# Designs tried in a protein design chat: VHH binders against Transcription antiterminator LacT (lacT). Part 9

Target 1, 292 residues: Transcription antiterminator LacT (lacT), of Lacticaseibacillus casei (Lactobacillus casei) (p24401)
Amino acid sequence: MPKIAQIFNNNVALVDLDNRGQAVVRGRGIAFQKRRGDVIPTKQIEKIFYLANETSRQNLYFLLKNIPIDVVTTTYEIIDVAQKQYRLKVLDYIYITLSDHIYEAYKRYQAGTYQETMVPDFHIQYPAEYAVAKQALQIIATNLGVQFPQSEIKNLALHFINASGEDDGEQVFGKSNEASLSQLVQEVLKRHHITRSHSNGNYYDRFMIHLQYLIDRLQRVDTYAVTIVPEVATELKQNYPQSYKIASEIFDEIKDQLYRSMSEDERLYFIIHIQRLINEAPAQNHSQNDSL
Below, E stands for the ipSAE of ESMFold2; O stands for the ipSAE of OpenDDE; V2 stands for 0.75 times the mean of E and O plus 0.25 times the DockQ between their complexes.

## First folded at step 4 (VHH)

Design p1 (from a6 with D31S D33W M58Y R59Y; framework vhh_7ubx_2; at its last look DockQ between E and O 0.01; V2 from the best seeds 0.00; counts 0 for: pae E 21.4 > 2, unsure alone 61.9 < 65, placed apart)
Fold by OpenDDE, look of step 4:
Order: structure tokens, then sequence, then C-alpha cells
Structure p1 (fold): chain B 292 residues (1-292), chain A 123 residues (1-123)
């Protein structure tokens, strides 16, 4: 029987399972007047989200660092629907990006500053993602008490589109800039033989998360300001020439094809992410190894 | 060496307030989720509240709305503001480490706690 490891609120708890695994369980009043170590009857559990491994657990705690448990469980529920009902394949970073999106949207909604998205509708190209997104709105309304407008479907669908795990190579024509960004970047990475693997997965996902935030930022802020590339850019270029090259290619393609007014500062972030992803050693260190 | 030192306990009347402090040392305080637990005489330990490294808070139902957990990372100090105290709140209160995001390690709160500070609520 599930045993409470951590109580988050009256309705959600982390539990230890008999097989030594953990899960997040949700149910109305499931943790009411409960304590750590208490057993939760299975019949009281409405939803269970299994943490299959240590990474899953770490990811949960990472999310919970800044995002309320109700939002996180809502995200897990949505993703579960996407995977189980619609058979969507999604990369793990979607838990982070979608949770953050929902939470930020929630905060804006509560603050009266929520703005409808200007993202074009591509439901024809991505019917499954839009179906999931539609259901996600209902789940959000039920769990969080927020009724987003129908236009929010586009934003939610975009998260699934961008986190798609299998690129069957079918070029979807007519994608919005937002929908195309992740794909564009992944294509560039692929050209440089950079693909997500077990060894680089953390850095890969972090980069994809950054791109999602970039999309959000580009949608909200006029980035027309001439950014003076700081001396840091020169240093990075000198120290990490390969990273700089790849990052610049990404930057140039995005700027040319999708967001013409993108700030030069974004290049710096790309360099950093790429350097981590490919584990490029500083150029100064290469010269020392060649001399030995 | 990991050290946690609780303070601020005392005798208070029902309905009163008390602020507990926990001074932490010997570990990267800012990376840890921190927890308050209490143990009353003859009872098992009870979880009260947890604060994440990011500042998110979680409370036991019995203390929710009355107690507030907070932290000052610059001072390596954990706090528990208690209000509307009741006789049933009488216990030894402990500060404990819970989770380190940097290592991904979960620690049982009761394994790493200070000596505690006594809170007595009595008329």
Amino acid sequence: as target 1 above (292 residues)
Amino acid sequence: QVQLVESGGGLVQPGGSLRLSCAASGFTFSSYWMTWVRQAPGKGPEWIATITSGGSTYYDDSTKGRFTISRDNAKNTLYLQMTSLKPEDTALYYCAKEYDLSTGWYEEPLDYRGPGTQVTVSS
C-alpha cells in the first residue's frame, strides 16, 4: 500500500510504493489530516503518477522548486492523456516547459494580465496535438479553476509539437514561426551530428527548454533593441570556436527565417548551450594537449 | 559537520504567537529543502511544513493558515512563524534537511535535525 513520503496539500502527496518506487497521488482529501508514514487507501487515489526512476524523481523535485504541485500534477495528467490516449511521443522536457507555461499563464490570468496568443492555427497539420490541447483546457479548468480562452489551445498544442520525440521527417508546410523554431534548431543540430542521447540528454533538454522560453519571450517583447555584443561574445568565440559556429548557424537561420529582430544576445546563450551539449573544451586547452 | 540549531521556543498562552529559528551550518543551505517537524510527549514525530530551495511552501493540514515557514539563505536560517497557538501545538520542534537539488538526494527529516526547541502552549 502506498505510504506517504511527503504531503503537498490535502489532495496531493508523494508516496512510497511497495516495490520501493515512488509516485505522486492525487485525490480529493487524500492527505487530509494525514501524516508522513501514513498509508493511503488505494480507493482514495484518483490519479497516480509513477516516478519510474531517480531521474523522474529529480525532475519532479525540480519542478516543485518553483511550481505549485497542483499545476505540476495538472501537467502530468495532460501529458498522460497525450501519451496514453493520443499516443503522442514527447520528450521529457515537456514536463518542465508545459508546467512553466501553465503556471505563468495561470498567474497572468489571476492578475488580469493574460493576453491571447497571436500564434496561427495549425490544427489541420497537428490534429492530435490540438485535440490534446483542447482536452488540456478542460483539465486545467477542472484542476486549477481557470478557464482559458480557446485561443490557448494553440499555445498548449505548440508545446506538444515542439516536444515531439519522433521527427518522421515529414516537412509540415506552412508552420508558424513559433512552431518551426524547435524543428529548425533540431535540424541544424542534426546536420552537425548532434542528437539527443543518454549522455547529453540533460543538456539537450535544457537547450530545448531555453528555446521554448525564447519563443515565449519573442511573442511578448519587441526585441528590436540594438544589442551591443559584449566582450564575452568574443571570448566565447575564441574559446569555443565549434560551439560558436554551430550557435551562429542556429542564430542566423532563426533570424533569417523566423525572427528577424531577434537580439544578438541570444547568440551568447546558444553558444553556452551548444558548448555544454557538445562538451567542447576551451581552445587554450587544446594547444596544451597538442604540445605534449 | 552538519549542524542545525533550533531556537525561539518558550511558554506561550493559547492564541499567542511564537517565531522559531534554525541556524544551519556545514552544508549548502540554499540547495536544500528544509522542514520543520515536531514531537509531543508520548506521540510520534509530526511533519509541519517544508520550504523548497526555490521558496515554495507546503504545510500539514493542522498547521496550515497558522504557521508560516520561511528562509533566509544569506543567513543560513530557517524560520517558523507560529500564530494562534493551541495547547495541542505543545511539542519539541525540530529543523531538518529534506532534499538537496544539487545531488538529488532525499534525506529523512528525522535523520538530520537539531536538538530541538521546546514550545509549550498553556494557560
Scores: ipSAE 0.188, ipTM 0.635, lowest interface PAE 2.5, mean pLDDT 85
Fold by ESMFold2, look of step 4:
Structure p1 (fold): chain B 292 residues (1-292), chain A 123 residues (1-123)
Amino acid sequence: as target 1 above (292 residues)
Amino acid sequence: QVQLVESGGGLVQPGGSLRLSCAASGFTFSSYWMTWVRQAPGKGPEWIATITSGGSTYYDDSTKGRFTISRDNAKNTLYLQMTSLKPEDTALYYCAKEYDLSTGWYEEPLDYRGPGTQVTVSS
């Protein structure tokens, strides 16, 4: 029987499994009025997320530094759906990027500052990822009580599209060997007047961590991201020229430092995240008047 | 009430074979994806194989080619045929109801699993 090792809130606890490994368990009220060492009846457990090894435990607590446990377990549930129901192969950094995305979107929605996505619709090219994203929207509503607009499916799907691939093994979150490259990215951002501020500080810090993990992934020879349709890249360049310029500068610095090619999908990743930092308005189009 | 009961485990020598069974009741067995999960002492559960309601099969790479999942919808029974067994296959083996096609909801295997059957591979 699961025994409580740590209580996160009334509905979520870390448990030891009958002299086995550990898991995070979720259920309505399962830890209410309970203490460490108490047993949780398995019938009351609505969701369980196994921590297979010490790396999994370290990664959980890395996420919890900035992300509430209910968002982290929601992220775990969504990725589990992607892997088990839809058989998607995803790189481990998706745990970081998706949890930060959901938490930031949640905060903006609660504050009334949520912006509908600028991400193009890829559902024809990526039907499985869009199916996962549709189910993810329902999971988020159930677990977090937020009804995101249907356009949010595009953002959620992009996380799976961008993270497509397989790791050599479970990755350790928060470890990076490319500190100098992160400094270069910070320098490019600063050249474009994008620095850490009080209003963007949480997103800026988490983006820099995501960037470090993305850079570490890019050094692996066999795990390139899926290519983006060229029409989408052209649309983003036309509609978000400042974000495209900044992302392209970062892209070029990474190529120079790492002596390797990056895909257009990785370029899209940078464009989207730079756009979130600068909140660039789409470029205006001026049609020729019919009367001259 | 959903019930799953595993059987067919036991002690076997390395290289041997076993066939596990899972008797299902309390739900429409033919409409669900079914899965086998194992758990070794001191470790977390490990997914082994899934069979869809339509009979398509999916396997973890470590057991592909040695283990075969199958189902008999007329008997409401799930099977796991294991061959070329190794000491590292020693574990409690559980069947689980994983996915309801009629609703599209995903459920974790441990929400609806049996008590397990022990497989021990030792000389």
Scores: ipSAE 0.000, ipTM 0.093, lowest interface PAE 21.4, mean pLDDT 73
ESMFold2 (binder alone), look of step 4: mean pLDDT 77; pTM 0.778

Design p2 (from a6 with D31S D33R R59Y L101W W105T; framework vhh_7ubx_2; at its last look DockQ between E and O 0.35; V2 from the best seeds 0.00; counts 0 for: pae E 14.5 > 2, unsure alone 61.7 < 65)
Fold by ESMFold2, look of step 4:
Structure p2 (fold): chain B 292 residues (1-292), chain A 123 residues (1-123)
Amino acid sequence: as target 1 above (292 residues)
Amino acid sequence: QVQLVESGGGLVQPGGSLRLSCAASGFTFSSYRMTWVRQAPGKGPEWIATITSGGSTMYDDSTKGRFTISRDNAKNTLYLQMTSLKPEDTALYYCAKEYDWSTGTYEEPLDYRGPGTQVTVSS
């Protein structure tokens, strides 16, 4: 019988299992008026997310540092659908990027400041990713009680398109890949007025992680590349000139200093991803990015 | 001191309507998500609906389309509009306070409730 190790809310708890493993369980009211140590009847559990090892548990708490449990379990459910129902292979950093995206979009939608991003439509080229994104809207509505506009499908699909690939094993969230890359990225971001502060520390730390994972992806031999047609780059440059410029300058500086072999196709791939992240940043004292 | 006081229950015929209210005091009502729960004699508590601090709503399947949860943050009041009532809706209805994750970092839930208001659906 699953035994409560931690209650997150009335509907979500961390439980100890009979096999001495742990899981996050979700169900309507399963933890209502319960305490740590109480048993949750298995029949009340609607979704279960097993934590296979200590790395899985540490990654959960890394996400929970700044992302509410309902968003985290929603992200887990969406990615599970992508992998099991649509057989998509995705890199582990999608847990971070999708959780951040959903939470920021939720906050802006609830505050009445949600703005639709003008992302190109790739549904013909990536039908499975768009199908996942369409189902993700339904999962988000059920779990978080918000109905994002249909235009959000393009943003959600882009997360799966960008994260296409297969890791060698479960990745440790928050681990620095190497000190020289981290320092280079920090210096490049500083020149573009993106610096860590008390008011933006969460965004900055996650942006650094996103950027480092993207660079690692571009250098892997075992990942599939996404082909970007030239008119997509032209559209992004025309519609988002500031963030396009910043993203292109970041790429060029990293290429020149560390990875001179990166191609123009990899440049376009990088610019699209980094430009989008810059546009998704929360409002703050940052004069060069209109979406920040 | 946190207080929740339910009202608006009573005897109603099948197919009828009732509007339940929950008056809240002693906490910043707008910062918490609020939940309606019911308990029939001899049964455990059954979740009905939740409304977040931002107004998003979630419903149990058995009451979806018949019940509407709402809140008035200016009056510190939670509501449950009940329509198409059935005999199986007969229960003690009470509201519960819970921290809303959408306004901040996750905290361990503090689950306070009122004494409830009786709803009886009988012909």
Scores: ipSAE 0.000, ipTM 0.294, lowest interface PAE 14.5, mean pLDDT 74
Fold by OpenDDE, look of step 4:
Structure p2 (fold): chain B 292 residues (1-292), chain A 123 residues (1-123)
Amino acid sequence: as target 1 above (292 residues)
Amino acid sequence: QVQLVESGGGLVQPGGSLRLSCAASGFTFSSYRMTWVRQAPGKGPEWIATITSGGSTMYDDSTKGRFTISRDNAKNTLYLQMTSLKPEDTALYYCAKEYDWSTGTYEEPLDYRGPGTQVTVSS
C-alpha cells in the first residue's frame, strides 16, 4: 500500500509504493490529518502519477519551487492524457513550460487581467494537439476552477506542438549550460531596451526559463522538428511586427552562434514570448471599409 | 496571523438544514483552497469538502449531494450549506486553510483551522 513520503496538501501527497517506486497521488482528502509514513488506501486515490526515477522526482521538486502543486498535478494529468489517450510524444520540458503557462494564466484570470490569445489557429494542421488542448481546458476547469475561453486552446496546443518529439533520455531540469543562450538572448533584449522590470518580470523570467529547456531540446538529435505551418508565422508577423522583428533577431543569433540546425519553428516560440514581454498590441488591420 | 472563525452551528432536527460560515482573515483568502472538516465525539477528523481558489469543489462521498461548499471572496467567507441532516452529522465543524505551495517552500504543510462550530442533529 502506498505510504506517505510527503504531504503537499489535503488532497495531494508523494507516496512510496511497494515496488520501491514513488508516485504523486491525488484524491479527495487523501492526506487530511495524515502524516509521513501513513498508508493511503488505494480506493481513495483518484489520480496517480508515477515517478519512474530519481530524475523524475527531482524534476517534480524543481517545478514545485515556483508552481503550486495543484497546477503541477493538473499539468501532469493533461500530459498523461496526451500520451496515453492521444499517443502524443512529448519532450520532458513540457512539464515545465505547460505548468508555467497554466499557472501564469491562472494568476491572470484570478487577477482579472487575463487576455485572450492572438495566436493563429492551426487546428487543421495539428488536430491531435488541439484535441488534447480542448480536454486540457476541461481538466483545468475541474481541477483549478478556472474557465478559460476557447481561445486558450491555441496556447495549450502550441505547447504540445513545440514539445513534440521522442525523449530517449532522462532530462534533468536546470542544467548549467544555460548561460550562453540566456546571455545571448538578454543581450538582444537589451539592444531593444527590453529589461527586466516589475511590470514585465514574470514574462521575462518565464522566457529565460523556457530558453534553458530549449537548449536541451536542441541537443537532442532525434527531435522531429514539428513543422509549424509557415502561415502561422506570417500571421504573427502581421499582427506583431515588433515582436516578430525582435524574435527573429534572437532566432538568427542563436542559429548563427550556437545552434545552426535550429528549426524555423522556434521563431514562433520566440515571437509569442517577446509579444508577451513587450505587450505589443495586435496591428489594427485597417480594413479600409471602402464604403462604397 | 491567519484567523478562521466558524459560525452557524446549532441544534437541528433530522432532515433539517444549516448553513455554516467561516470568516477568514490574516491572509489573501481568494488565493487559497479552503476545506470543511468535522470531528464527532470519539471519532477522528473527517474531511467533508474542499473548494479551490478558482471555485472548483470536491466532496466526500458521505456528504455528497447533501452539503454544498461555496465561497465569497469579497467577504473573505467560506460557506457550507447542509441539507437533509442526519444524527450522524453531529460533530464539531471546522474551516481549514490548506498550505500554499506557491512560495516554493518545501516545509511540511500547515493546516490552519478555527475553533469550530458545533452541529447537533437530534430529534
Scores: ipSAE 0.000, ipTM 0.218, lowest interface PAE 13.2, mean pLDDT 82
ESMFold2 (binder alone), look of step 4: mean pLDDT 77; pTM 0.769

Design p3 (framework vhh_6fv0_2; at its last look DockQ between E and O 0.05; V2 from the best seeds 0.00; counts 0 for: pae E 15.4 > 2, unsure alone 64.6 < 65, placed apart)
Fold by ESMFold2, look of step 4:
Structure p3 (fold): chain B 292 residues (1-292), chain A 124 residues (1-124)
Amino acid sequence: as target 1 above (292 residues)
Amino acid sequence: QVQLQESGGGLVQPGGSLRLSCAASGFTFSSYWMTWVRQAPEKGLEWVSTITSSGGSTYYKDSVKGRFTVSRDNAKNTLYLQMNSLKPEDAAQYYCAKEYDLSTGWYEEPLDYRGQGTQVTVSS
C-alpha cells in the first residue's frame, strides 16, 4: 500500500502512506524496475524511516544536498539503533555530524587516503556508545560496502558521546540548534545584509552547521591551537575588510557568551566562510586594474 | 592519501627569478585554500603566501609582497609560486600545504600535510 513518490535507487524510495504521510523505505531491490505510483509490498521493506511532518521531509532533503541517500539512510539506521536498542539520548545535530563523517570517511577510504584515528579509547566510560559504534561498522559495511578499520569505532562513538542530551522540540536542519548563539550570528549577518538566498542557500546552510561544530569544539577543554602566522590574518583584514569586520563581530559575540578566549585560527575560519558567503572582491588588485 | 609534491627550486643569483610548482593529489584540490611556507637553516617554519580555493584572493608575507605571486590551476591540481627579485633571505626549503576544508565544513588543521619541499638557494 505504500506508493512510490520518488525513487532514489534500486533499494531506496520515498513513499506516500495512506494517512498522507511519507516515509523513506529501504530493502534489497524494492524499487528495481519500478516507477512512481507503483506499490511496494510491506513484506519487502527492510527499514522504514517515517517523515512525520514537513520539517522531517525538509531535513531529509537538506542532508541530500551534499550527502548520498545511501549514507543518509545508513546514518538514520545507526541513530535509530542508538535510540531504540541502546536508549541513548542524543541531540539532533548528530544526524548532520555523523552523516558528514561517514561520507568523508567513505570518500577517503575509496581514494586510499583514509588515516587511522588517534582518538583515545573511552569504551570503559561509554560502553553503550561503543556498542552502538561497533554495530554501526557492521551497518556501514552492509549498506555502503566499506570495511572501515576497528579504530573507526572510536570516531563513531565520539559522535554519540559529544551529542549526548535531549532537544526540547523538533529541530530544522540548516537552522540554529543552539538558539541564542546561532541566532546572534544570524543577526550579525542580517545587519550586514547577508541572508539566505537562492544563490547562497546551500553554503549558507552549511555555514550555520559549521557554527554548530565550532560551538561544540570551543566547549572542549583540550582544544589544540594551530599556530597561524599573524601575517595571514592581517592580510585578510586588508584585503577583505567587510568579511574581517563581520567575522570579528561574530568572534566577539561568541567570546562574550562563552566567556572564553578564542584562537586566531577561529577568526580565520569565520573570515574564510564569510568571504565565500558574500563573494567579497579583494581590496588589493592582484591581477586586474581599475585605472580610470 | 594526501600527496603534495613541490618542484622548481634551484640555485639563482640575487635579483633572479624562480617558479615553484606543487602537484596535488588525494583530495579535492579546488575545495581548499593552499599555502606556501618556507624553512631556512636553523629557523622555524615561516608563512609565505596563501591563495583561496577559487584563486580569487591572494595573501603575502610583507617581505615578499610585490616580488612573489601565488596562483593555481584547479584543472591541473597545481599550485604555483612565481618568485621574482630574489634576495639571500629568501633562500629556504619551500613547502606547499593544504589549508581549511571549506566544502565539507570540517575544521582541519592548517599545515597538516606538506610534501618533501623544494630547495631555493640564492648565491652571491
Scores: ipSAE 0.000, ipTM 0.126, lowest interface PAE 15.4, mean pLDDT 72
Fold by OpenDDE, look of step 4:
Structure p3 (fold): chain B 292 residues (1-292), chain A 124 residues (1-124)
Amino acid sequence: as target 1 above (292 residues)
Amino acid sequence: QVQLQESGGGLVQPGGSLRLSCAASGFTFSSYWMTWVRQAPEKGLEWVSTITSSGGSTYYKDSVKGRFTVSRDNAKNTLYLQMNSLKPEDAAQYYCAKEYDLSTGWYEEPLDYRGQGTQVTVSS
């Protein structure tokens, strides 16, 4: 029988499970007037989120430092739906990023400062993620009392898209019927030993986001690539030769395998992102342009 | 207009500590991830740390892990970097920068590092 290890609020508690480790349990009044060590009747549990290992527990506590438990449990519920109902594979960091996203969106909504997303629509490429996101809105509405607009689906889906992958930390963006640009890029990155880590996660995620935008742009008939000044390209090449090399490999493979008509200007963005990922110092002492 | 003002730098001995601050204005601070970057003499700009909008997640350069702590006070529109056990290789001009917000979907390239920065010097 579940025993309370920690009370988060009247409706949520961490419990010790007999022979199954720990779990976060949610139920109306489940922890009301309870204390550590008390047994929670199984019938009172509306939702249970198993903590499979110590890492899961640590992640939970990490989240709880800054994110309300109700948001965290909402996130866990959403991810459970994604994994169990839609069979999505997600990297563990999604618990953190999605919780943060939901919490921030919630705060903005409450403050009357919520803005609709400008993220492109990728529902065709990622129907499962968008389906999960749609259901996530319902879960959020139910659990947190916030009715986000339908456009929020894009944001939520993007979290799943970017966090797609196996437990080994490898993000998998490819779908069954389409060699995705993201997958190709990740393969190139992997060849160069560039993988998402705690140390590069911000740049890695930003690059992935960029790729999503690129995909969207490449699929649009009326989209024009941003024209970058040729001098900037030359400078980037000169200052960041390793980044240029990797970026060029990415660029060439994309053009060869996926998008023949991709603009040369896209290479510049790749250079910038790769430079950030590998933290390449400029070859020439050009201090003023290192922020590119 | 986005404004970022770094402070808290100074001269310290190896093993010393500093706490950097970044005052932000001209945008909804609480809506954005924030980043610390640094530039040492004759070196390029390098990433140091990032913190998510709520502060729920933090990321660090490997070389500063365990020594540096990024935090934020959204009520004060302020980003912090606690630097402990400072090393000579940590000496640099430190800058804060606004990052992408996944909640709003706003994405801009390149990053804006237009703050004046704060100088950190580590000398024996």
Scores: ipSAE 0.008, ipTM 0.267, lowest interface PAE 8.9, mean pLDDT 80
ESMFold2 (binder alone), look of step 4: mean pLDDT 78; pTM 0.791

## First folded at step 6 (VHH)

Design m1 (framework vhh_7mjh_2)
Fold by ESMFold2-Fast, scan of step 6:
Structure m1 (fold): chain B 292 residues (1-292), chain A 123 residues (1-123)
Amino acid sequence: as target 1 above (292 residues)
Amino acid sequence: EVQLVESGGGLVQPGGSLRLSCAASGFTFSSYAMSWVRQAPGKGLEWIGRIYSGGSTSYNPSLKSLVTISRDNSKNTLYLQMNSLRAEDTATYYCAKEYDWSTGTYEEPFDYWGQGTTVTVSS
C-alpha cells in the first residue's frame, strides 16, 4: 500500500512502496486533505514514476529547486514515452534540459510572449524523436493546460536528438565537483572572475550540469547532431568576444583531457552558455560611438 | 507595449527588387538586435538575417548575396532590401526583436514578432 512520504501539491506526492522503495505518484486530488503516513489507494494513481535509488531521489530534488513539480512530472512522463514506446536511448541530462525548456516555454506562453521556433526541421533524419515530440505536445496540453503551436514539435524533438546515447545508470544532477574536467572548467571561470553568486547561481548551476553531460557525451561514440549556421558562428565570436575567449579556453582544456577533436559547433555551445552566465552585451560598432 | 509593424510587401515580378520596412515602438530600439524571418505557404520559418545594436549584420548563407539588412535608430525602423527575387521567395516576411541574451536561446531567440507582410513573386 503506498504511504505518503511528502506532499508536493493536491495532485502529486512522494510515496514509500513496500517492495519498490519510493515513487512519485500523480492523480487528481490524491493528496487533497491528506498528510504524511496516509495511504493512497492505487485506483486513484493515474501515473507512477519509480525512484530506483538515492541518486534518482537527489535528482528529483535538484530539479525541484527551480522547476514546478507539475513540469517535472510532465517531463518524466514524456521521457517514459520516448524510452518505453519508441525505444529511444537518452542521456540523463535530458531531465534537466527538457524540463527547463518546457518551463521556460510555459512561462512565455502565460506571459503572451511565446514564439514559433527557428530550429530547422530534421523529421526525415529523426522520425522517432519527432513522433515522441508530437505525443509530448499532447501530454503538455493535458498536464499543464497549455496548447503550444505545432512548431514546438521541432524544439521538443531537438532535445531528444541532442540527448541520444546511453548513460552508465547512475547520474547525480548538480555534482559539478565529481569530474576533474569540471574542476578545471571552474578554475578557468575563476581566472576570469566568474564564481557562483546569488545573481548568477541558476545560470552557473545549469552551465556546470550541461558541461558535465557534454563531457560524458564526448567520451562516447556519439557526435553533435545539429550544425550552427556559419554566419551565426561569426556573430557570436565578434559580438561576444569575452564569452568566446572563455569558451575557447574551456574547449581547449576539454580537448586536451579527452584526446578528442571537437567541432566548431561544440565550441559555439559554450559561447551561448558563457554569454548567459556573464550577461555579455553585443559588441558595439566603433562608428556608432561617433555621435555628431 | 512593444509593437513591430512591417510594410512594403506586395506583388513583384521575378528578377525584381523590393524593400521592406519595420516600424518599432515600445522599447529602446537602438539597444536590441533585430532579425528578419520569412515563412512560405505551408512551410516552416526561415531565418533571413540579423542586425545587432552596433550595426553589424549576419545572414543566412543561402540568402546572403540577395539581401541586405539595415536600420535607422533615429526613426526606430528596420529595413530588408531584397534583389533578384524568385518565385520561391514568395512568403510572409516578419520583423522580430531578439531576447536580451540573458533570457534568449538559439532555439527561441525572439521575444516579439510583427504581424508580417506578404511578398508574392509572380509574372
Scores: ipSAE 0.000, ipTM 0.290, lowest interface PAE 11.9, mean pLDDT 76

Design m2 (from p2, 19 letters changed; framework vhh_7mjh_2)
Fold by ESMFold2-Fast, scan of step 6:
Structure m2 (fold): chain B 292 residues (1-292), chain A 123 residues (1-123)
Amino acid sequence: as target 1 above (292 residues)
Amino acid sequence: EVQLVESGGGLVQPGGSLRLSCAASGFTFSSYRMSWVRQAPGKGLEWIGTITSGGSTSYDPSLKSLVTISRDNSKNTLYLQMNSLRAEDTATYYCAKEYDWSTGTYEEPFDYWGQGTTVTVSS
């Protein structure tokens, strides 16, 4: 019988299993008026997400740093559908990217700033991913109480299309190597007087999520490829020299710790994130050919 | 602060041509990708195409032979040239700025939109 280890809300709890494993359980009122150590009747469990080992537990808590538990369990349910019902092979970073997407879309919907997707329709080329996305839209509506437009199917499908592939084993979000590297990056930021604050917390958290995604990719593949159009690359480097300097220091730390080469394009991608953290204004360039 | 203002819409005969303009202010126009998006009456948003800061373009395949996107970074202006207009091209056309990568996802590419300019294709 599952015993409560931690209550997240009235409907979601972390439980200890008889096999010494843990799981996240969801059910209406399942944790209402309960405390740590109480037994949860199995009939009240609507969904169960097994955390078979320490890696799975670390991954859960990494996601919970920035994303509400209800969004995390919704993402877990959607990925389970993709893997078990449609037999899609997806890379583990989808847990991070899909959770982040759903939470951002949810916040924009609540704020009235949600925009319908303008992504092209790829349903003919990727029918399975679109079938998953269609089912995901219903899961999101049921779990989070938000009915996204049908066009959101294109966004959700794109996450599965982009994450297609096989992992060489369990992937740890914020694992010790990633955690150590993230700590070094935070120390670089701190040397430049960039720390997490009330005013920059959202941008800081976004940067850390993207950094962890990059580190995960670098550790999984021999070469990581990101492509920035040369004209954009030139403008980012020229317009944000302070952010470029900080990005360069961060990339040197990553190179030293992982012994992996990274492209100029990967450095330039981080300039925008760093620019937002320090609110660096684009470099002022006067027109030499300005005529009246 | 950020403002996008579309112009050039109006009534046009089937088979005609139009050029739309979008005047941008309040941000470094030359540093961002810009897009054109349209919405026909009673239908959803349809992406037309995107142009990079350096002028490289990508279009919806169904529209590629009918439209051309260009920009003038010195004037902070984006253009959409449309040829061989059909009744189905009747829509409100929007200029859109690429989303800030620090706060958005890659699936939500636009953080600012113009008010739109209406194109009506009718005889």
Scores: ipSAE 0.000, ipTM 0.216, lowest interface PAE 13.4, mean pLDDT 74

Design m3 (framework vhh_7mjh_2)
Fold by ESMFold2-Fast, scan of step 6:
Parts: C-alpha cells; sequence; structure tokens
Structure m3 (fold): chain B 292 residues (1-292), chain A 123 residues (1-123)
C-alpha cells in the first residue's frame, strides 16, 4: 500500500512503495488533509509515475525548481503515452524541454498573449509524434484546465521529433554525463565571469541542460530545426555581442568533440539559443553593446 | 492573427527561373527579419536565406548564386527570386517570420511559417 513520503499539493504526492521503490501519484484530493506516513488508497490513484532509482528522484526535484508540479506530472503523463502506447524512443532532455514549453504556453494562454503557430503540418512524415501530440492536448486540458487550439499539436509534435533517439546511460539533470563537454562550456562561461552561484544555480543548470540538448540535436539526422538558421553573423554580433563571443568560443572549443563539423548556420543557431537562455536567468547580468 | 501566404510555385523547366511571393499580415511586417526555407520530399528543412527589416540579405552559401531575397514593406510582401533551377530544387518553399528572442523557451529561430508553395523542376 503506498505511504506518503512528501506532499506536493492536495492532488499530488511522492509515495513509498512496498517494494522499496518510490512513485509520484496523482488523484483528486488524494493528499488533502493527509500527512507524511499516511496510506493512500489505490482506488484514489488516477495516475502513477514510477521513479526507478535515486537518479529519477533527483531529476524530479531538478524539474520542480523552475516548473510547477502539475506541469511536471502532466509532462510525465504525456511522455509515458509516447513511450508505452506509441513506442517512441526519446532522449531524457524532453522532460525539461517539453515541460518548459508547456509551462510557457500555459502562462501565455493565461495572460492572453498566446498565438497560434503556423508551422506546416508534418503529420504524414511523423504520424506517431502527431498522435502523441493530439493526445497530449487532451491530457493538458484535463490536468491544467487549458484548452489550447489545434495548432498547438504542431508545437507539441516538434518536441518529440527533435528529441528522437536513445539514451546510452543514466542521466542526472543539472549534471553532465559528458564531463569533457561540460567542463569546456563551464570554462568558457567562467572566462566571461559567468559562474554558478546560489542565486543563479537553478537557471545556470537549466542553461547547461538546454545547451547539451541543442548540441545533441545538432548531431542527429532528420532534426526539424537544425537547418533553419539565418546566416547573419554580423547582425547577431552587433545586437548580442556578449552572447556571440561566448557562443563562438564554446563552438570552437567543442567543435572537435562533435560527430560532424558544425556549419556557420548551426553556429548562429547556437548563438541565438545562448542569448535566449542567458536572458531567461534573472541573476545573470549582461549588457548589450550599443556601439551601433 | 499572424498569417504568411506563399504563392508563385508550380512546374518549371530545368534551367528556368521562378519568383515566389509571401504576403504577410497580422504583425508589423517592416519590424521583423524574414527567412525562406525549403523542404524536399523525404528530406529535412533547408534554410535558403534571410532579409532584415532594413533590407540586408544573407544566404545559405550553397544557394547564394541561385537565389535573391527582397521585400516590399509598403505591400507587406517578401520575395524569393530563383534562377537556373535544377531537379534537386524540387521542394515545398516556406516563408517564415523570425523569432523574438525575448519570448521564453524556444529552440527554433523562426516562430511563424506559411503553408508553403510547391516547386517542381521537371520537363
Amino acid sequence: as target 1 above (292 residues)
Amino acid sequence: EVQLVESGGGLVQPGGSLRLSCAASGFTFSSYSMSWVRQAPGKGLEWIGRITSGGSTSYNPSLKSLVTISRDNSKNTLYLQMNSLRAEDTATYYCAKEYDLSTGWYEEPLDYWGQGTTVTVSS
């Protein structure tokens, strides 16, 4: 019988299982007026997400630093559908990239700033990813109370298309399994006086994960976004000079570690993402060069 | 509502020329950089080139001698001129608006796309 280890809200709890494992459970009122050690009746459990080991638990807490638990469990449910019903093989980065996307879309919808995407319909080329995305839209509506327009299916499908692949090993979010790559990136950031601190640690870790995902995606064949990069080095350098310099140094130092040499197009994509991720870390201070 | 509508595609002979148009609405067209992207059947997306709000152009080096991008801000229209077309230029061609980097997590530099217009190079 599952016993509460931690209460996240009235409807979500971390439980200890009889087999010494752990799981996140979701159900209406499942944790209401409960405390640690209390038993949760199995009939009240609507969804269960098994945490196979300590790494899975660490990854859960990493996600919770920046994303609400209801978004995290919604993302877990969508990925379970992709893996179990549609047999899609996806990289662990999808837990971060998809939950970040869903939370951002949720905030925009609540603020009235949500815009429908005009991305072309690729359902013929990616039928499984689109089927998952369609089901994801319904899961989001049920769990978060937001009914996105049908065009959101295209956005959700892109996350599964881009995260296609198989992990070779266990990954802990916020810690790189590619020590040399992680060290090179961190050394470049350090030269520009960007270091992990108590105040920026969560965003710094997010940045490193997004960067690792971007590099991994660029190495794969048939990735949706890899060739959609404007070749405008001069404009990016003048508008985002610090990010351009940082990205160029990172690109140059890790170039030989990649399966293929990155093109100038891919370098500019790299620069764009570095600028965005730095801008999203409130504790990261950087200045624009107004030399124009 | 942001809308991008491509036109001008069709069947063209090898060595021929074709001009594609993209009619933009629902945003301040003159304020954004625009790109052209293509996708050949069964292949990934390939960036063609870009034009800034001020009219500066940049091209994929493998395509720069074959294409010219221009815009008319008074008509909210983007153009792609293609010359010396080859069978391998057969693709669906898309115009796209560049992403606003201030809008949170997004892994693509283009935030809105048209439905595309198909170009077939064949005799």
Scores: ipSAE 0.006, ipTM 0.282, lowest interface PAE 10.2, mean pLDDT 75

